# VH-VL binders against q5slc1: the designs that were tried, part 25

Target 1, 112 residues: q5slc1
Amino acid sequence: MGALRGRWAEEEALRFLLGKGYRLLWRNRRTPFGEVDLFMEKDGVYVVVEVKQRASARFGAPLEAITPGKVRRLLQSARFLLGRDDLPVRLEAVLVHGTPKDFRLEHLVLEL
Below, E stands for the ipSAE of ESMFold2; O stands for the ipSAE of ESMFold2 at other seeds; V2 stands for 0.75 times the mean of E and O plus 0.25 times the DockQ between their complexes.

## First folded at step 10 (VH-VL; framework fv_recibokibart)

Design v5 (at its last look DockQ between E and O 0.67; V2 from the best seeds 0.00; counts 0 for: pae E 2.02 > 2)
Fold by ESMFold2 at other seeds, look of step 10:
Structure v5 (fold): chain C 112 residues (1-112), chain A 121 residues (1-121), chain B 108 residues (1-108)
Amino acid sequence: as target 1 above (112 residues)
Amino acid sequence: QVQLVQSGAEVKKPGASVKVSCKASGYTFTDYWMHWAKQAPGQGLEWIGEINPNSGDTYYAQKFQGRVTMTRDTSISTAYMELSRLRSDDTAVYYCARDSPTIFGDWFDPWGQGTLVTVSS
Amino acid sequence: QIVLTQSPGTLSLSPGERATLSCRASQSVSSSYLAWYQQKPGQAPRLWIYDASDRATGIPDRFSGSGSGTDFTLTISRLEPEDFATYYCQQYDSSPWTFGQGTKLEIK
């Protein structure tokens, strides 16, 4: 019951990030502050990765990236999972545009 | 004040088409996707589709594909939904709703007041 | 597509009581991509809760949202007369966006 079945966009995001040299630590990890889609590591930095799927393409929109509440919860989740708060942590997104048969990925580093 | 104002109620015969308008005010119309939802009498809400007011790009729920057309006129900040080949189970209130401002969100705020479309038997 | 099933269909309570409304998803809804709306007869839905637990502007703190995975809850700690309405959950994890069928909260 640890795996979130049926979430195709997350599988594609994971494959993409593994191909970029990211290392997977946990996926779909529940914490008191919420769920973390992918918790990864790259070059000594821990990375919380949130995956969002839409059938519509939304490349290049000048919209607010993330709510302050969600940033707080994701950072709290990272600290909970690490058991400490003095390690480098980065917040990233993988936006999956389209459907299982026809999709594109957009990879973003989110400013904290 | 952000506001969505929809066109008035319509009565149509089976086989006809209806075009509902949704006029936006109080924000930059082209910066937010617009969505449409259906609520049949005594029933819950059903998502119909969305339009990017800037590009005109659309995406429709499979159930409505082929019968719905969403358009907009950016000069008057107005979105439109046209539903063709009407049938009795299309009798419903149709809402427009603005997408959320975040890249992770797709909650709807605000909603238009709704437009009742009645398809006569 | 993700099916949202709300329970109970109708909840009959008195002002001052605690209400618990459930929304169950047919598959996991990640990162709390879930919202709640309130609707009164003849009115449009209104955003109440987003991101599973965040209140929309002006929503009283007697309303709280919680849950993860497939199980989500809207709790009203002490019902006020104005809280009697129909509540819908909505997911935005996977297209197409879907709503639950609603829970009608009515006066006993």
Scores: ipSAE 0.583, ipTM 0.870, lowest interface PAE 1.9, mean pLDDT 89
Fold by ESMFold2, look of step 10:
Structure v5 (fold): chain C 112 residues (1-112), chain A 121 residues (1-121), chain B 108 residues (1-108)
Amino acid sequence: as target 1 above (112 residues)
Amino acid sequence: QVQLVQSGAEVKKPGASVKVSCKASGYTFTDYWMHWAKQAPGQGLEWIGEINPNSGDTYYAQKFQGRVTMTRDTSISTAYMELSRLRSDDTAVYYCARDSPTIFGDWFDPWGQGTLVTVSS
Amino acid sequence: QIVLTQSPGTLSLSPGERATLSCRASQSVSSSYLAWYQQKPGQAPRLWIYDASDRATGIPDRFSGSGSGTDFTLTISRLEPEDFATYYCQQYDSSPWTFGQGTKLEIK
């Protein structure tokens, strides 16, 4: 099948979201605007999920949660994957704090 | 004006220790992780580790575990990297660099000017 | 840890030519978690591109970054004399953060 070995944190994020009733549509999908980690659906809303891993457990206040450029690219990617721009889309993050042996997850809604 | 200013060049003998400082200005020191990187002469960049200036928590690359200690003094907005039991292959320029401000970013901007550490017998 | 391999090691070109610098990751680097730095002799690295394709402040339009997964590219559409330097890629997908070994872009 030629499966690529991907990010361990992404596997844990996917497992977590599936357990919360999210449905996976696409994974690691390349678009002209960038790559989407997880493209999912929950309660009739399409969800672009970005996964970020750090060994450090960062809960400090970032001066900027997400750049306008990244927001634009994620939304453009959702439109590309859906083939239309009139469907509800939400941006979310799963922050994976720690290492494969010892980690915690934080789930955030990023939509403005 | 965001700036990182490092301490001056050092010449050390094998077996000694060196402590490099990195003074931050133009931003809130405790809001951004500080990173350190090594560049041996004519070589590429190698990540050493990071420190959270607010908590003092550190994370080191495995290669440097047991020989590196990163600290900070928040009262003077200064980070420190100490490398012990110096060897000839520790001869390098050592940089501090500030982490990015976003939850998804860990690119480095700005960098300090670098500190040359020369280990010679 | 993620190993970044840059190619070529040295690229010899003339002003006015197009340069293509490659960075390949040992495993997938998702969501554009890749940066590029320029370094000239005796100077600190300078941020050039972040999030795979976003130019840092003041970086000319002739520089573009692209790629996803394991393959990333820095392209300089028309070389200027000031562009001859060493370029490093860096990933921030999975800790520890790592750099490529560099591509030296030198004048022919």
Scores: ipSAE 0.573, ipTM 0.866, lowest interface PAE 1.8, mean pLDDT 89
ESMFold2 (binder alone), look of step 10: mean pLDDT 92; pTM 0.934
ESMFold2, look of step 11: ipSAE 0.522; ipTM 0.851
ESMFold2 (binder alone), look of step 11: mean pLDDT 93; pTM 0.945
ESMFold2 at other seeds, look of step 11: ipSAE 0.577; ipTM 0.869

Design v6 (at its last look DockQ between E and O 0.70; V2 from the best seeds 0.00; counts 0 for: pae E 2.4 > 2)
Fold by ESMFold2 at other seeds, look of step 10:
Structure v6 (fold): chain C 112 residues (1-112), chain A 121 residues (1-121), chain B 108 residues (1-108)
Amino acid sequence: as target 1 above (112 residues)
Amino acid sequence: QVQLVQSGAEVKKPGASVKVSCKASGYTFTDYWMHWAKQAPGQGLEWIGEINPNSGDTNYAQKFQGRVTMTRDTSISTAYMELSRLRSDDTAVYYCARDSKTIFGDWFDPWGQGTLVTVSS
Amino acid sequence: QIVLTQSPGTLSLSPGERATLSCRASQSVSSSYLAWYQQKPGQAPRLWIYDASDRATGIPDRFSGSGSGTDFTLTISRLEPEDFATYYCQQYDSSPWTFGQGTKLEIK
């Protein structure tokens, strides 16, 4: 069990983003500031993508805030992985609602 | 300030049902999902499920599916959890707890004071 | 589902000492979707730490959370009398949300 990874929601999120022309750079990278689910690139911009599995009942609900601490840690992690502080980084989320057999995705750009 | 107040302790016989209430105050009841958790005597916490007070939509842990029903009455800012076909191992304190209002979070703050349900023959 | 295993089950220490409480997940908890709660006898749990390392409002800075992946730690740098309680970790990476079985921190 400790050797097995590949959260089903993360796999579905990755497949979805690859289909939208995103390029995968790293996944599940641990940093001193936290773990980054998917670190990707799209149209010359580095993108931190966080994946959250949610119950199917939450699909389409009004969007909630992201905590300032979470934003800080994701940006710090991106800078750590890039080895520099001066590159633009976009934060995105993929919310995966439901179960492996019956799910829906929401793809969000987080502007903070 | 923000407060969840639960109904009082109950004693039930095996096979009965129990309905626990959780009255919210100090915040907009329909803006936050409500969760329920079980704590058997001397044991840890176990998540039962959640309800969206606005829509009434629910999601239950598989262990409780078919025996639990979560509802709410928005006019009095109150959530309910009903557990049917009670067994002796349902003896526990049952808590309601408010979800975080965040996109990536599902931590619980605050919690109700708990409702002891005792199931004995 | 993700199983959280806390260790030790009971930790006996004196005020002024440093406490280290561990929570291990059966699979990776991505982005540190993990919280800690304090519970005293006869009381409801209280949120202590969220997102693995963020203190809830009013929680003293002697409490710190850390970890990622499968291994998480709650550290109390210098125990105060009010800190003796049971602590639970909780994951919210994958439904159903699950809790560890608790670590009881008791006065020696």
Scores: ipSAE 0.504, ipTM 0.850, lowest interface PAE 2.4, mean pLDDT 88
Fold by ESMFold2, look of step 10:
Structure v6 (fold): chain C 112 residues (1-112), chain A 121 residues (1-121), chain B 108 residues (1-108)
Amino acid sequence: as target 1 above (112 residues)
Amino acid sequence: QVQLVQSGAEVKKPGASVKVSCKASGYTFTDYWMHWAKQAPGQGLEWIGEINPNSGDTNYAQKFQGRVTMTRDTSISTAYMELSRLRSDDTAVYYCARDSKTIFGDWFDPWGQGTLVTVSS
Amino acid sequence: QIVLTQSPGTLSLSPGERATLSCRASQSVSSSYLAWYQQKPGQAPRLWIYDASDRATGIPDRFSGSGSGTDFTLTISRLEPEDFATYYCQQYDSSPWTFGQGTKLEIK
């Protein structure tokens, strides 16, 4: 792991997305609607990224639902942080399966 | 009504094994991962592991790896947890609990009623 | 492994009073990955709050959860007799999933 401290899965997700050309704007940003793990930008689109650590055997399993409340919270948080609601925003997830010594990533775009 | 009903209390000697059952009803058994947790007398809760009832895939907490085996029988909607080489600090109530069916969730609802396992000579 | 430390260990109050139960994590936990459970003697735990602040089905609105980072709280605005129980927090941010040691809320 790098020199940074914090949630290990979030650190790995951030490293992965930075390597894919994403730009970090904020992390662990609190809003009236909840907390955003990573708020990023890629190719002119703002991206809310939620990071979840999962056990290894869940890698590649069929995609489970995201609760409608969580979708609403994440979108409201993005609009709050931007101060406007007319900009492109995308919701993504990085699922980190396993342990710090043995993990695999799934990178998903969440359908709105 | 979603319900998890566990097998009855067990008394075992050190070195033995115990197999606890958890029968599910009121929902599609294979749609939700099943978890197991331990609560020693006067103590809090400790996660043991999980099983996907559809595939049989498991994940175990490192503390229990090598001593725990989780299985299921989908024909009777029943999950099992077997703990081997029992020792005195395995005396506890063991719970099964149904996982949430969400990408970001690992909260548990409902729980079984618990199974007391007593390890004594 | 994330250690959750609850305080106080025991909270003695009367019906009608306000209760505040604290859960502190040994490292940051996203508010999306914290739950609370109620457990009465001889019974299984019951889901009370998930995602730090969302009440499970049927949970009265006198219960509210809040917090972020390492500090989380469960608040009961006006205690009812049925609220006296032990409450556990649980994190599901980093495996293994862990629980706090519990806060026993008892009648004074």
Scores: ipSAE 0.502, ipTM 0.849, lowest interface PAE 2.4, mean pLDDT 89
ESMFold2 (binder alone), look of step 10: mean pLDDT 92; pTM 0.933

## First folded at step 11 (VH-VL; framework fv_recibokibart)

Design w1 (at its last look DockQ between E and O 0.81; V2 from the best seeds 0.69)
Fold by ESMFold2 at other seeds, look of step 11:
Structure w1 (fold): chain C 112 residues (1-112), chain A 121 residues (1-121), chain B 108 residues (1-108)
Amino acid sequence: as target 1 above (112 residues)
Amino acid sequence: QVQLVQSGAEVKKPGASVKVSCKASGYTFTDYWMHWAKQAPGQGLEWIGEIYPNSGDTYYAQKFQGRVTMTRDTSISTAYMELSRLRSDDTAVYYCARDSPTIFGDWFDPWGQGTLVTVSS
Amino acid sequence: QIVLTQSPGTLSLSPGERATLSCRASQSVSSSYLAWYQQKPGQAPRLWIYDASDRATGIPDRFSGSGSGTDFTLTISRLEPEDFATYYCQQYDSSPWTFGQGTKLEIK
């Protein structure tokens, strides 16, 4: 059963990415532009990772686009956290399909 | 123009069931999850569950599990919500609503006009 | 599940005033997975704000949404007569999706 107040899906996403060789820099960091779930690094590239959970069976289904507003806010947050705007930054998603009892992960690189 | 049109008001006795329809137009019905919500008189909104018209997959809020069934007929772009073993606190307006078209979104737009279900004691 | 608590329950103000509506979540709502809806009597809810701060199509810029974590607000800078309605917040961070109980914004 899940915790009363915790973001269980974020913890599972973090564990998954650490297992793929990602390095965690910050988590749940607030910026003037919003909150970043996971700010990570992989192979010299900074990565903003957003985590989305759905209990419904959506694994492997075609996904709809990310909104331009959310892209803008995530990129602005990355530049704020880095203190510069000339470094490569990638946006990624970890989609958590299901419940704490039975879930599957889908890892995506988001096109800008 | 995207539109959701629901079936008319219903009056039921306790213990009966009701089946509300929601006809979609102006978009590809099978591409979007459909949601249902309850609004009791003078109260706020309560999420009931969702259906994916393409596959028929459903997920129901625990409060309604065992009493609600969501189905669809893709040939007429229509979703259905059936609520069984009705009781007086099921008196409410029931809405269908379309899910948002984004990876991270699950906001609802548009909503159907609502269907009043009255359960008389 | 995430419980959303709106305050105040009823907000009584006059046209021209500033309104601030609060939505508090029982746990963090990450990446601003929060929407606001307006509902007038006898009508269906209408999407107003999504992703905490993005206005839906056709929504006047006197409406602004903000917040993160557990605390979110909807602000109306100068109330117009058409703005008096009930407003609901909704989260889509963690299933099941939930709504706040609403804030009724009424004419004083």
Scores: ipSAE 0.663, ipTM 0.890, lowest interface PAE 1.5, mean pLDDT 89
Fold by ESMFold2, look of step 11:
Structure w1 (fold): chain C 112 residues (1-112), chain A 121 residues (1-121), chain B 108 residues (1-108)
Amino acid sequence: as target 1 above (112 residues)
Amino acid sequence: QVQLVQSGAEVKKPGASVKVSCKASGYTFTDYWMHWAKQAPGQGLEWIGEIYPNSGDTYYAQKFQGRVTMTRDTSISTAYMELSRLRSDDTAVYYCARDSPTIFGDWFDPWGQGTLVTVSS
Amino acid sequence: QIVLTQSPGTLSLSPGERATLSCRASQSVSSSYLAWYQQKPGQAPRLWIYDASDRATGIPDRFSGSGSGTDFTLTISRLEPEDFATYYCQQYDSSPWTFGQGTKLEIK
């Protein structure tokens, strides 16, 4: 039972991205295609940010890319939230390694 | 062709230790986290912990901390789970399972065939 | 930690019927970090659905997963004899990873 209801790692990811000049549009938005953790904007580009927490230290470990199904659902969700499909959209990840007391962040831009 | 083959059934007395092995084949053993799960007779699944074979890094569920040790031998692509100070409610089938190959996934595929550990006096 | 509660505990149906298995999370499981496993007696669990709705390799399309937030569903559109088994949901949104207690789908 953690100290916080909701995703503590998502709060840390949001704080990190706000500090990098990202602007928050929506948080935890459900769409017909799934849920988007953070929907943000940076330099005229809309950004779907997925947050993944693991208690174990996986920083820098080799991983395969995001699955095609998840890419599809995230992009469909962005189109749904924007109400159009002609705007620039980027997919990003914030990987949170550790626990609330001891964690590190890894910020990735996902190639599509 | 990805396969996990576990060691055979064990019978132990309370207070003893057991070490279950899980031999991997058909993939690069050191590139994927390995997980262990417990299934008591007639019950559901409970996550025990994980190991990264490349580094030996581990993380254990709080319930098992202090009693479980996960190790590996990369030369034979084999992971191990040792559970100490056994008690009767440790009687269960223990599974190894490979972590998913994706950045966001932590589903398990494949699973080993399971190892029955029986703790009785 | 996130508790997953499956319902019903046991579901008794006949071949040809539609099955609906529910998994409810104690808190939101964002980005559909939810998997389903099938287990038959004497066998290891087998990955069935991942990311809430994606079928694992070789899983028939009569199986579909859906849901978001706290409520997830596994649906079998027309039961075949081989589908009678126990099904478990699992979340991977927040450590530690947890499983539901299972729904046993048994022949009526």
Scores: ipSAE 0.633, ipTM 0.883, lowest interface PAE 1.6, mean pLDDT 89
ESMFold2 (binder alone), look of step 11: mean pLDDT 93; pTM 0.944

Design w2 (at its last look DockQ between E and O 0.73; V2 from the best seeds 0.67)
Fold by ESMFold2, look of step 11:
Structure w2 (fold): chain C 112 residues (1-112), chain A 121 residues (1-121), chain B 108 residues (1-108)
Amino acid sequence: as target 1 above (112 residues)
Amino acid sequence: QVQLVQSGAEVKKPGASVKVSCKASGYTFTDYWMHWAKQAPGQGLEWIGEINPNSGDTYYAQKFQGRVTMTRDTSISTAYMELSRLRSDDTAVYYCARDSKTIFGDWFDPWGQGTLVTVSS
Amino acid sequence: QIVLTQSPGTLSLSPGERATLSCRASQSVSSSYLAWYQQKPGQAPRLWIYDASDRATGIPDRFSGSGSGTDFTLTISRLEPEDFATYYCQQYDSSPWTFGQGTKLEIK
């Protein structure tokens, strides 16, 4: 059960990805391993998209990393949602910098 | 190894200002955002705001907007928080805390030891 | 902003018992952007759990975090004397970052 009302940044991220030809499969889906923001598909590849909002202007900030634990849980969530582990899966991030009135997006593909 | 050491306790009168320092060591000061939090006596934690020590960019909680100023001096790896127009309910321990250096994380580790600010009367 | 409400306010238990501390968010905290801190009187808070379920370095495995969406828990499977402290949850899903009001875990 997602709290879609309170995540304006997620709505902007979704609009952005739909405009890039991504197809939405699930949104705000709970799994035993955590909640997946956007679970999408592009060109035959399933994509777990995580959205991170910060009001501070961190666009293009140096030395960003994802923790190995977070990677593991996102991949486990994808496997759970698909019911199998033999399909291509990609992990992506949409970083939303700013507020609803003034924001910018940064789209990243993360290593698996 | 990684350490945040804050300035000593302050006693101030209503209407004054206070400036608390937070000296960082054991890591590259400019690589991690710094946060400040307030804890009134017997109360919980309240986030005040954050500063990017590299750029000097800040973001403050609305409650403190207009009364708080966060700065830093990168030459001595020190962050500062100044709170103006002090009121009796500003009496609290003020903490600095280091942000994580991760794409999705904004948890705080480590924390400074805290600075007690007492606003008399 | 996201309001975090912790329950109970005070939890009175004895060493050896199991403790369950709850943190409820006013809206979903997606991707488990939630941390827990332990604080003892006169001390600074210490990071205990991050990303809802990952233990910080050196935290014993009797501590576990779980939950998603709006409901999160911190569980201590078997209380030790050093575990009696106040615990705070903190969200980093949406600016501004916010803390719960704390649960004081005290010796019965």
Scores: ipSAE 0.620, ipTM 0.884, lowest interface PAE 1.7, mean pLDDT 89
Fold by ESMFold2 at other seeds, look of step 11:
Structure w2 (fold): chain C 112 residues (1-112), chain A 121 residues (1-121), chain B 108 residues (1-108)
Amino acid sequence: as target 1 above (112 residues)
Amino acid sequence: QVQLVQSGAEVKKPGASVKVSCKASGYTFTDYWMHWAKQAPGQGLEWIGEINPNSGDTYYAQKFQGRVTMTRDTSISTAYMELSRLRSDDTAVYYCARDSKTIFGDWFDPWGQGTLVTVSS
Amino acid sequence: QIVLTQSPGTLSLSPGERATLSCRASQSVSSSYLAWYQQKPGQAPRLWIYDASDRATGIPDRFSGSGSGTDFTLTISRLEPEDFATYYCQQYDSSPWTFGQGTKLEIK
């Protein structure tokens, strides 16, 4: 604990998802395609969860697009971590709006 | 086609205020957050804050809190940054920059051409 | 606040050489929330790379970005005269957004 390198928003997102019955498989796992924040499982589906923090008051804003490059890298990372591409995989986001003192969470399922 | 055009250079005395404008064209002004950044002579970039042009909501870096005010006029697609109680270390080029419109991204494209503010006594 | 430290401060090279510019973050920048900008004297910064490795529109493929966690690089495989400029990294993982202090790539 001499070098605190974690993300506070990611910790809150993980706590939130665990409380919703998600199971954590891997955290902050590096792959050739990038780093996966949270790799989880819920009801037989593998879930790549990406966490994004913003201090600005963006809660409840219209859904924003995910870049095609980001989608590709997240799916490639899931296949790499599983070692196969025939298992059900879902992409999700947890948007953390605010600061450690005052924040709200928005949980989204990203359609592919 | 997308352009941000800023107001001209200004010379101010310590203790005064300055208001820089940033006129957007070539896109829907209210769809993208606008950011402001400072670049002192010979130095790197420093983020000042952001405004949602649609709602007017703002968020400022702590170092500028209490001295900066960001506003906008949606009828002319123009954002403004006002910096008060100017000090000599406020001498810098000030840029407006448009945020990305993505769920995970906050990179800046495009940038305005910059506005030189000189604070001298 | 995430502090970005770029190295080297100045990189002196000749056209045709390979350049490697480093950006180190004080905390993990998960999901590669990192961009690079090019700036020439008297001009505004220009977006060069976003999401650590994606080139902005019109950026030549001799530019590549890579890295994860705390360590990121911008590589120019073969320098052209127009590539000599200052490059800044920027993170958007955690508010407030921050920039590195820049690496000046200058002609030897």
Scores: ipSAE 0.694, ipTM 0.901, lowest interface PAE 1.4, mean pLDDT 90
ESMFold2 (binder alone), look of step 11: mean pLDDT 92; pTM 0.931

